# VHH binders against q9zpq3, part 22

Target 1, 317 residues: q9zpq3
Amino acid sequence: MVTLIVATTADPASINPAAALLAMPGWTAGPILPPDIKSFSNKQTRVIQHDRSIVKEDDLDLRWEEATGEVVDEVIFLSRHTAVSNRPALTVHPIGVLHLKDGESPPQGGKPGWAALPSTRIGPWFRLLKKMAEAHGLVPEFEITLEATHHGPITNKPTMFLEIGSTEEYWKRQDAAQVMALLMWEGLGLGGSEEVGKWKSETGKRKVLLGIGGGHYAPRHMDIALKDDIWVGHLLSGYSLPMEDPTQTKTTPGENYIGGNWRQSIKAAFEATKASFPGGEILAHLDHKSFKGWQKKAITEFLAEESINVGKPNDFT
Short names: E, the ipSAE of ESMFold2; O, the ipSAE of ESMFold2 at other seeds; V2, 0.75 times the mean of E and O plus 0.25 times the DockQ between their complexes.

## First folded at step 8 (VHH; framework vhh_surovatamig_d1)

Design d1 (at its last look DockQ between E and O 0.92; V2 from the best seeds 0.00; counts 0 for: pae O 4.4 > 2)
Fold by ESMFold2 at other seeds, look of step 8:
Structure d1 (fold): chain B 317 residues (1-317), chain A 123 residues (1-123)
Amino acid sequence: as target 1 above (317 residues)
Amino acid sequence: EVQLVESGGGLVQPGGSLRLSCAASGFTFSSYEMSWVRQAPGKGLEWVAVIYSGGSETDYVDSVKGRFTISRDNAKKSLYLQMNSLRAEDTAVYYCARISEDFPSGYYGMDVRGQGTLVTVSS
């Protein structure tokens, strides 16, 4: 079973961390994948380099398996981060397109209403990245943060994105690329150390964060993700929870319907998180300040109906 | 400061054509995915088309596929929308946007900053 690392040749925030990783010991040339994707191998890790926009490269895990016969265990994408603020950042996040309904077109890949299996490494690698960025003098210049679940491409195996942001000046930063390479080197155990962030059957009852609400950078959920031994699944920002305001919709008397895709979003994210963490204790953490009373009531009732446990910060230990 | 300035709108008969332009400044244009979004009278924003930073990959909302073509000129820091076979339902203010992963102000990561350019399709 292999870990597939995906780099995009035209993106300096992608190809530079990949190049820094490939400069470390133990890499050999691998097969050329259709159509002309170069690959490299080191132990159970495979790096591929392709020329297209990463959000349009669906099913790379299955395509690797078809071309090589090797089963892919997980996918890690290396990418640039863009932000309205243009502030420097190093980020980790799961992917999915939860706010769109069936039949709508997703401009940044994926498919409507879908959440990928989240990588089990998101929490542990976020903490490791923060430590490494501090040790290498990138903090406070770069913010080290999670991002809420968003965009594609479509994958079939546990997936995460590692990103450098947020402008061309910072995408090209070689010290940031070297820290990302060190994260992958240490996190995958390529130098002989124990790898970080694998979920094993004996891991059992450890707490897995499912974030509900808040902004794109998940600030209230990040405090929980920084705790020792906390695993991170999907993080649903308010954008992924479209709820129709009942005071602004025409409804019949006696009906208690709150429209929007929010129920489907929560269910898809929960099921994908559950699938990535067999036996784990999934706790939904609500960013209460991001919800009006009617939203909080509806979400809380739905979580109870679906037997999704809610956790307060102190429950994550 | 990041600026996006739209132009090229106007009044057009059904079946006609228009070409919209967007002049970008204050950022490295060639490094960003770019998009057109529109807002019909009294309605919310609707994504229309996206072009990826390499310039060869594009996507469109189904209602404009085959009629509209998005393009970019990275040397001139310009984004274009060629609109053919226009219909009354294409009437809207059209905005240029750069793709941004945070969503503080935009429709699914669409950083809209300009005043837009009005396209009116009417007999």
Scores: ipSAE 0.248, ipTM 0.652, lowest interface PAE 4.4, mean pLDDT 88
Fold by ESMFold2, look of step 8:
Structure d1 (fold): chain B 317 residues (1-317), chain A 123 residues (1-123)
Amino acid sequence: as target 1 above (317 residues)
Amino acid sequence: EVQLVESGGGLVQPGGSLRLSCAASGFTFSSYEMSWVRQAPGKGLEWVAVIYSGGSETDYVDSVKGRFTISRDNAKKSLYLQMNSLRAEDTAVYYCARISEDFPSGYYGMDVRGQGTLVTVSS
């Protein structure tokens, strides 16, 4: 199993955690990838450093395979987090661009209506990151949180982003970079310990969270993700669920549907989650406060039509 | 303390050109992706163009590709939109936006704070 870690040289929230990881034992220089991307190897892990915007560099997993003959099995991106609030944060999230219709240009990479395969490590590493951040005195200064599914780049293998936010002062924080490096070191088992967050065949019937609704930081879904043994797939903010208000749309008499891309968003996120967690029990968890009555009714009926099980908090045990 | 001040709008005939400017302050400008969004009369906001923090990577909504060019000057903390071959449908108030991932405004993570600058394309 090969893990590709991607850093960008111009982003201190990216290159500093990568540098901290590379300062630990066992790294050797790897091949140079086109156009001029440096790489490093340690056991099953490969680190690349490139100089372009990370959300626009599509298919790095396949490009690694083309250049080296080695198949990549998962991708981890190191990046800055930006926020209007400017609050310090350490974050973990899946990627996808579910709020745009086919044919629209995505301003932050990816492609419209697409959800990447989520990394199986999102839930377990979120919990590990929280423990490490607490142990290293980063809490409460840094909020440790998931983010809802958003942006690119396009990838073909299970993917997640690890981010430091939310301003240049905090992007540059070396103690945060060290914690991210320790997360990767322990999480990938590079020091010899058991790795964290790998999906195994004997873990069947484990619960996998599919988040429906809520804000960008998924507060209701975070309550679920903090529970032991809960795996995390896609997290669809309300923004990823565009629904047309039927009171403002001329609807043909007798026609009973709600317009917007919300069905396609749920299907794409569900199918990508299912593909990352073979044999897993996927439960859709609704942030009920995020929905008006007509929205909740439509979503609940659609989930039933698609045979997507709904989970209440107690169902995640 | 984040401020974005748009300028350069005006009345232009179809086929004409305008150059919009945005003066930024209160944040590390060079570290943010920046965008132009517009609002046509009676319509919602529409994303127009984005420029990534490195300054050489850009993207555009299809309706303006080949006609509009976004650029930035990180030393001057300024964002620009060169608009050529203007059409009546380009009539809108144009806003400068800082891109933010947390979507507090709900419009694609576009942090709009300025008053905008009006572009009117009319014969």
Scores: ipSAE 0.304, ipTM 0.692, lowest interface PAE 3.9, mean pLDDT 88
ESMFold2 (binder alone), look of step 8: mean pLDDT 81; pTM 0.822

Design d2 (at its last look DockQ between E and O 0.76; V2 from the best seeds 0.00; counts 0 for: pae E 3.9 > 2)
Fold by ESMFold2, look of step 8:
Structure d2 (fold): chain B 317 residues (1-317), chain A 123 residues (1-123)
Amino acid sequence: as target 1 above (317 residues)
Amino acid sequence: EVQLVESGGGLVQPGGSLRLSCAASGFTFSSYEMSWVRQAPGKGLEWVAVIYSGGSETDYVDSVKGRFTISRDNAKKSLYLQMNSLRAEDTAVYYCARISEDLPGYYYGMDVRGQGTLVTVSS
């Protein structure tokens, strides 16, 4: 089983970390796949370089398996992070397009109402990245953060994105690229150390964070993700939880319907998280300040109806 | 600081054509995916088309596939939408947008800043 690391040659936040990783010992040339996808091998790790947009590369895991016969265990995408804030950041996030209904077209890849299997490494690698960035003098200049679940491509195996942001000046930063390469080197155990973030349902803490609400950078959920041995699944920002205000959109008196795609979003994120963490204890953590009372009541009732456990910060021990 | 200025709208009969333009300034245009979105009377924003930063990869909402073509000129910091075989359902204010991952407020990731350009398809 192999780990795919995917880089885009035209994106400095993608190709520079990949190049830094490939400069470390143990890499051999892999096949050149149709049409012209360059690859490299080191132990169970494969680095793929191509010149197309990552969000348009649907099913790359299955296409690798078809072309090579190697079973893919997980996919790690290297990409730039864009933000209107222009703040430098190193980020980790799961992917999915949860806010759209069937029949709607997602502009940044994926498919409507879908959540990819989250990489089990998201929590552990976020914590490792924070330590490495601090040790290498990138903090406080770079913010080290998770992002809420968003965009594609479509994948079939556990997936995460590793990103450098948020402007061209910072996408090109070689010291940031080196830290991302070190993260992958140590996280995948390529230098001989034990790898980090593989799911071990038989040992250790089994608590898995499912984030409900908050902004794009998941500030309340990050407090949980920083705790030792906490696993991280999907993180649903408020944009993934469209809820129609019943006092403004309710047309029929007496109807207690709260419209919007929020139920389907929670269910899809929960099922994908559950699938990535067999035997794990999934705890939904609500960012209470991001919800009005009627929203909290509706979400809490839905979670109970679906037998999805709610976790307060102290439950993540 | 960031500025997006749409133009090229107007009145057109069904089956007609229009070419929309968007002039961009205040950011590194070539580094962003760009999109056209529209707002029909009484409706919310609808994504129409996206073009990736290299200019070769595009995508469209199903209702406009085969009729609309998005393009960009990175040297001129300009985004275009060629609209052919126009239908009454295409009547809307059209906005250009850059895609940004941390944007609150509007249709996911669509940084709409301009006044838009009105396209009216009517006989």
Scores: ipSAE 0.316, ipTM 0.701, lowest interface PAE 3.9, mean pLDDT 88
Fold by ESMFold2 at other seeds, look of step 8:
Structure d2 (fold): chain B 317 residues (1-317), chain A 123 residues (1-123)
Amino acid sequence: as target 1 above (317 residues)
Amino acid sequence: EVQLVESGGGLVQPGGSLRLSCAASGFTFSSYEMSWVRQAPGKGLEWVAVIYSGGSETDYVDSVKGRFTISRDNAKKSLYLQMNSLRAEDTAVYYCARISEDLPGYYYGMDVRGQGTLVTVSS
């Protein structure tokens, strides 16, 4: 299983964790990828460093294969996290651009109506990151959180982002970079321990969280993700679920159809989650507080129509 | 304290040109993707163009491709939009925006906080 870790050289929240990881034992120089992308190898892991905008560099997994003949099985991006709150954070999230219609151009990469295959490591590594951050004295200064599915780039293999936020002072924090490097070191088993977060549908819990609703930091879904052995797929915030208020739009007589692109968003996220977790039990967890009654009714009816199971918090035990 | 101050709007005839400017302060300008968004009368915000932090990569909504050029000067902490071949449908208040991931709403949380600058294309 080949893991591609992507760093951007101009982003301290990206290149510093990559450099901390590369300072550990076992790395050798790899090929130079077009145009001038440096790479490094350690066991199943490949690190690349490029100087372009990370959300616009599409298909790096396929480009690795084209340049080396080696198939990539998953992609991990290292990036800064930006926030208007400016609060320090360490984050994990899947990517996708679910709310846009075909023909629209996404300003932060990806493609309309698309959800990347989520990395199976999102849940397990979020829990590991929280534990490591606490052990290394970064909590409570840094908040350790998931983020809802958003932005690109386009990938073809299971993907997640690992981020340090949320201002330049914190992007440059070397202790945070070291914790991210330790997360990758232990999580990928590079020091010889068993790796963390590889999907094993035949052992342990098979429950996979599909988050529906809530804000960008997924607070209600985080309660579920903190439970032992829960897997995490896509997390759809309100911005991924555009719903037209039926009292303020035209309605066909006799029809109670709720417009907007929310149905396609849910279906795309569900299918991508399902593809990353073969044999898994996907449970849609609704952040009920984030929906008006008519929205909640429409969503629950659609989930039933599509045979997407709803999970209440206790169903994740 | 983040500030974004737009300028350069005005009244122009169809086919004319305008150059919009945005002065930024209170954050590390060179580290953020920056965008122009616009709001036509009675409409919501619409993304127009984005420029990535390195300054060489850009993207545009299809309706303005080939006519508008976004640029930035990181040393001057300034964002620009050169608008050529203006059409009546380009009439809007134009805002510059910092891209921040945690904002609700339009296109990945576009951070719109300035007064905007009005562009009117008519006659």
Scores: ipSAE 0.439, ipTM 0.775, lowest interface PAE 3.2, mean pLDDT 89
ESMFold2 (binder alone), look of step 8: mean pLDDT 82; pTM 0.832

Design d3 (at its last look DockQ between E and O 0.90; V2 from the best seeds 0.00; counts 0 for: pae E 3.8 > 2)
Fold by ESMFold2 at other seeds, look of step 8:
Structure d3 (fold): chain B 317 residues (1-317), chain A 123 residues (1-123)
Amino acid sequence: as target 1 above (317 residues)
Amino acid sequence: EVQLVESGGGLVQPGGSLRLSCAASGFTFSSYEMSWVRQAPGKGLEWVAVIYSGGSETDYVDSVKGRFTISRDNAKKSLYLQMNSLRAEDTAVYYCARISEDFSSGYWGMDVRGQGTLVTVSS
């Protein structure tokens, strides 16, 4: 089992948390990943440092395996977060490019209509990060939040992004970098404690959140993700659910077709979530305020057609 | 007070060339991925090209590959689009965009703030 942590040397929100982690005990130099990517090893964890755009470095999990013979089991990217609001944030999110249809070139990496396997650690590490950020005095200055599924790069193993935002001043914050390093240290069990956020084959709480609708920071879904022992899969914002308004498009008599890529988006996100959580009970949680009536009807009917259960907040217990 | 000011548009014949410029201010330009987006008359926005913050990595919509070149000068806080072999279908208002990963603004995280610059390809 290998956990691959990816840092970008030109990004202080990436390299500083990586450096803080590497300053902890047990790291040794590892092999070079082509083309000239340095690596470091500690137990099951590998840290790589590269100098290119993180969203364009596709298939790093497979490239690691080709270069070293080690199978990667998960990928964690360390990155800056950018936001129009410039509000400071520490974030956790899955990746995918569900808002684009086939044939479109994604400006932020990935591939159209694709959702990566979500890391099973998203929910548990989001909760742990919030606890650590509070304990280290970063709240309320930093908002601790999930982000909806977005951007690349392309990966083949369970993936998440850990980000510090949202301006250069905050990307460089060493106290935030130390909290991210502590999250990884404790979350991966590198100090000897039990790691956090691996999917267990045991019976018990197996509820997995699939977020449907809402804005980029998923405020309605975050309320669910903060509940004890809830797992988090993909989070589809409104931008990942392109739906053509039927009052402004052609309709055929007797046909109730709602155009747009929203069905494919839900299906891709559901299947990727299902693959990361074998035996899990996936519950689609709808952000009711983000949908017009015709959208909610179409989504609810599609979820039923696909046998995807809808979860109300109290179903996440 | 982020500002993006586009210039360099105009009337050009098919097969001709134009160079668009975007002057950026109010943010650390070198830290942001930058993009060009266009809007043909009566149509929606279409992403054209992106350049990553380091300046060496780029990507393009298929319809402009090999004809358009995006570039940036981080010291001058400027973004450029060299457009060669122009076609009638390239007629559009071209906008400079800062990329915002929170997707809370604009077209798929394309933070469009300027008035754009009109490119008309016509004989």
Scores: ipSAE 0.408, ipTM 0.752, lowest interface PAE 3.4, mean pLDDT 89
Fold by ESMFold2, look of step 8:
Structure d3 (fold): chain B 317 residues (1-317), chain A 123 residues (1-123)
Amino acid sequence: as target 1 above (317 residues)
Amino acid sequence: EVQLVESGGGLVQPGGSLRLSCAASGFTFSSYEMSWVRQAPGKGLEWVAVIYSGGSETDYVDSVKGRFTISRDNAKKSLYLQMNSLRAEDTAVYYCARISEDFSSGYWGMDVRGQGTLVTVSS
């Protein structure tokens, strides 16, 4: 059972954290995977480096298993973050492509209508990253934040992205790369301490955040994710909840149907979150201010129909 | 300031060809996936094609596959769209977009900045 860490060689926000991690004790060279993917091993952890676009290099977990016989338990991608604002950031997020229907080619990888199994480490590592960034003087210069579920590549095991943003100056920042390496070192227990963020259905708090609504950086859900021992699954921003405005569509008298792919998006994200957290209590948390009244009513009714529990902030105790 | 300047549009008969260009400035062009999006009269934006950093990987909306080819020249900070076998339904204003992974820009992270270039396909 191994953890696969994926870096791309042309991306300084990816290869520099990987290099910083590999400079720590215990690494040995591993096999070369097709077409020319170098690997390194330390305990349960495998680092691979490849030259292609990270969001288009699909099924690396299965390809590792086929090449080596080792079963992959989870995948962690190291990547640059790009943002219109260009503000410096360190981010953590799950992946998926919930805004598109089958038959559409997603411009940022993945597959339409799909949500990857979210890494159970998203919440715990977000909190640990915030502590480490503060301890190493990166705050307030870098914002430490979650991102909503988006893009590929296609994976088959629990997955998350760790990113440094948001311009080339900051992608290259060695102090940020070192903090990401320390996060991975401590989070995976490579130095001998207990690892952080492995799902423990038998002990501790079992509440899992499923974020519904809001912007890309999940501002209202961040308040929940900062609470002690809260687990984080998928985070659906407004762009993952396409809803047809009933004032813009022709409806038959007696119909109360709200069109769009929002129902499927919620269901896919819920099922993927549930699969990553066996025995967990999944609570949908709505960013109320991001919805018009008709949207909130439709979403709330759908959640009730599907027996998806809604959590208010105090329910995440 | 990020700038994207489109050119190469015009009036063409069905079955004809056009080549669109986009000049980029104000950001590290080679680090961004780039896209063409279009807006037909009375419609919203529609994604057409994407090309990934490095220039080897591309994807297209099904309606243009086999007819359109996206390409880039990272040294010249330029994006291109070769449009062949044009049809009336390809009539639109075409925009160059960079892809921002935070999806904070409109239309799923497609950051449209320019005036666009009008392509009209009619006989």
Scores: ipSAE 0.353, ipTM 0.721, lowest interface PAE 3.8, mean pLDDT 89
ESMFold2 (binder alone), look of step 8: mean pLDDT 81; pTM 0.818

Design d4 (at its last look DockQ between E and O 0.88; V2 from the best seeds 0.00; counts 0 for: pae E 3.1 > 2)
Fold by ESMFold2, look of step 8:
Structure d4 (fold): chain B 317 residues (1-317), chain A 123 residues (1-123)
Amino acid sequence: as target 1 above (317 residues)
Amino acid sequence: EVQLVESGGGLVQPGGSLRLSCAASGFTFSSYEMSWVRQAPGKGLEWVAVIYSGGSETDYVDSVKGRFTISRDNAKKSLYLQMNSLRAEDTAVYYCARISEDFDSGYYGMDVRGQGTLVTVSS
């Protein structure tokens, strides 16, 4: 089974980390994926380079399997991070398009109401990335952070994005590219050491964070993700939880109904997280400060209805 | 400061054509995916078209496919929307947006900054 690492040739935050990784020992030319996507092989890792927008490259995992006969275990995308603030960042995140209703066209890829299988490596690699960035003098210049679940492409195997942001000056930073390459090198065990972040079935509790609420960079969920041995699934920012204010809606008296796509979003994110972590203990962590009272009540009642356990920070051990 | 200035709107008959322009400044234009969004009277924002980085890739909301063409000129830092076979339902204020992964900003990562340009399709 193979790990696909996907880079785009026009994106320096993508192609430069890929080039830094390919400069390390053990790479050989791999097959050409249709149409003319060049690839490289090292052990169970495949690097592919293409020139299409990464969020539009749907089903690359299945297309690899069809073209090569190799089963894909996971997909890792290398991309630039763009931010309104323009602040430098190194980021890790799962993907999904949870804010859109069925039938709407997603301008940034994916499909409406869908959450990809999150990579099991998100938590462990986020922590490793932070340590590596600190050791290589990138902190405090770069913020090392998770991002909430967002955008496509459509994937069928566990997926994460690794990103360098947030402007052309920083996308081109070779020291950041080298740290991302070292993360992949060590994280995938290509140098011979044990890989990092592979999920293993075992007896005992295995705590998996499902983030509910907060902003795009998930500051309260980050506190949990920095704890030793915590796994990270989906992270639903407020924008993935559309909730209609009941004081401004005309609902039938006697109905405890809060409109919006928030129920579907939580359910999709929970089921995808559960599928990536068989036997894991999924704990929903609420960013309480980001919710009004009526929102918090509705969410906690829905979580109970769906038998989704809530975790306070101290429950993550 | 990031600036996006839309122009080219106006009154047009059904079946007619218009070309919208967006002048960008204050950021590296060629590095961003760019989009057009519109707001019909009394409605929320609707995404219309996007042009991606990594090639000449584009995508459109179904209602405009085959009629509208998004394009860009990186040397002029300009985004365009060629609108053909216009219909009354295309009446809206059209906005230029750069795309950001900060979904907290604007309309789900669509960073709308300008005043827009009004397109009215009416006999």
Scores: ipSAE 0.454, ipTM 0.767, lowest interface PAE 2.6, mean pLDDT 89
Fold by ESMFold2 at other seeds, look of step 9:
Formats: structure tokens, C-alpha cells, sequence
Structure d4 (fold): chain B 317 residues (1-317), chain A 123 residues (1-123)
């Protein structure tokens, strides 16, 4: 199994955690990938350092395979987090571009209507990160949070982003970089302990969260993700669920037709989540407060129509 | 205090050119991706172009590819949009936007703060 960790050399929230990880035992220089991407190897982990915008670096998993012959099994991106609030944060999230339709250009990378395979480590590493941040005195200064599914780049293997935010002062924080490095060190089992968050095909039936609704920081779904033994797939905020208000459209569809890209978004996110968690029990968790009655009815009927099970908080045990 | 001030709009004939400018302050300009967003009369917001923090990578909405060029000068904290071969459908108020991951606000994380600059393409 090969884990590809991607760092951006110009981004302190990316290169500093990578440097902290590379300062730990066991790293050796790897090949240089086109055009001049340096790499490092430790057991089954590969770190690459590039100098371009991360959301424009498509297919790094396949490009690694083309350059080395080695199959990549998962991708972890190290990046800065930006927010209008400028609040310090350490974040974990899956990627995808679900608010755009085919033919629209995605300014934040990826491709329209697409959800990447979510890393199986999102839930377990979110919980581990929270514990590590607390133990290292970063809480409450840094919020430890998930983010809803958004942006690119395009990947073909299970993917997640690990981020430090939300301003240059905090992107440069070495204590945060050390905690991110420790997360990767322990999470990948590089020090000899059992790794965290690997999904095995023989894993007993486990609950996998598919978040529907809510805001960018997924507050209702985070309550679920903090429970023991819960795995996390895609988290679809309201911006990933475009729904046309039927009282304001000139089109008169059938009685239950609600326009917008929300059906395709749910299907893409569900199928990507299912593909990452073979044998898992996927439960859609709705942030009911974020929906008007007509939206909730439409979503609930569509989930039933597609045989996507809905979970109440107590169903996540 | 984050500030974005747009300028350079005006009235121009079809086929003409304009250059828009955006002066940025109150944040580390070189660390952020930047965008131009426009709003045509009676329409919603539409992103036009994006430029990444290093300044060499860009992307455009299809309708302006080959006609518009986004650029930045990180030392001057300035963003630019060179608009050539202007068409009537380019008539809009153009806004400078900082890109952030707060997709709940603005136009999918495109943080519009200024008053914009009006571009009118007409005879």
C-alpha cells in the first residue's frame, strides 16, 4: 500500500508540517518527478514537494505511477485553510466540486459534478487530531473541525486534505505543524504502532456518515463524527445541494419535481463514499435545521427512492 | 481590515478594450488566490477569471477565454483584468474577489467586498 503525501513548497501550512514529518526517523530521498518535484520515502509513505497551486495539480496519484511504476493507494494533501473569520483552525476534509454542472469551469480545480473517493481516515484522524491538539495545548486557540466537501484537484484514489488556518500568522505556527506531523506519523504507523483509519474489506459492518446539509464546517455532522467507531465519507453542505424553489420557477414540472443539481450531488457523493467503504453501512444524516419543509421532503423521498438509508444520531453506534 | 478597490470601468464600443485594476490592502495579498466576478444587469454573479497566488497559473470562464487576461503584481498588491474584443454581453459590474474556503459566504468562497466598476459595451 502506498500513501502519497503532497506538500506545496510556497505554503507554510503545507511545507512546515511536511518538514516536521521528514525530520522524524526513516526518510530517504526518492526520485524527482516531472517537472522538478522532489520526493522522499519512508516505508509505504511517499512525500512529494511541488511549487505549483495544489488545486491545479491533477492526477498526482497517476503521475506518480507513470514516473515510478508504483501504484498509489491514497493521497493526503497538506494545505493552508482560509476563512473570512480569520479564526485559527486545524481541519480535515474530502474533496469534490458538486455545485457545478457539466460544461461549467471550476475555478477551484477538480471537475464539475464530481466527488473524489473520500479517504477512510477522515473520521478516525479527525478524532485523533482533536486529542493531539488538546494534549499539545492548541485548544481552544485552534478550532479542530471537519470541512464539507469542496474543491479539487482531480484525484483517482481515496483523498483527504489536512489544513492549518486561517491567516499567515497561524499558517506559520510550528506547534501546529508539529501536531500535524505527529498525526501523520502515528496515523500511518511510521513509528511502529498500528496505523489509524485503514478500512479493511473484512472489517465488520461499521457505520459510515454521509452528511446532507448544513454549513461549511458541518456542525451537526461533527457531533456524529466525534462518536467512537464512526467513519466519515462525504459531507454535502447547502452549497453542494442546489435546489430550485418550485414557487419561483416558470417551469411546471411534475408534482414532486424540484430542479437543481442536488440529486446528482447526492448520487455522486453516495457512490464515492460507497466505493471507499466496501461492506460499510452508509447512513445519510440530515441537518434538518438547514432545510425548508419542501427541501427536506424532496431529499427524504429521493434518498428512499435510491435506497440510501437515513440515520438518526442514535443509529450511529 | 480587508479592502478591495476596483477601478478602470467605463463605456466602450464593441471590439474595444479596457483594463480593470484592483487595489488590495489589509491582508497578505501574495498568499491568496484572487478572482474577478461580474454581475450583468438583472443577472446573478458569474466568476470571470482566477489567478493563483504565484501569479503564473490562471483559469477563465469559457465565454472570455482568449479575450481576457487576469494578472497580478504581488509587490504592488494589485490585481488586473485586461479585457479585449469586448462584446455587448460583457456589460456588467466587475468585482475583485479574494478566494477563501468559506463557501457559505459570497459566491462560492469568492469574497466580494468592493463597490465594483461598471463596464458598458455599447455604441
Amino acid sequence: as target 1 above (317 residues)
Amino acid sequence: EVQLVESGGGLVQPGGSLRLSCAASGFTFSSYEMSWVRQAPGKGLEWVAVIYSGGSETDYVDSVKGRFTISRDNAKKSLYLQMNSLRAEDTAVYYCARISEDFDSGYYGMDVRGQGTLVTVSS
Scores: ipSAE 0.549, ipTM 0.817, lowest interface PAE 2.4, mean pLDDT 90
ESMFold2 (binder alone), look of step 8: mean pLDDT 81; pTM 0.814
ESMFold2 at other seeds, look of step 8: ipSAE 0.433; ipTM 0.766
ESMFold2, look of step 9: ipSAE 0.418; ipTM 0.747
ESMFold2 (binder alone), look of step 9: mean pLDDT 80; pTM 0.807

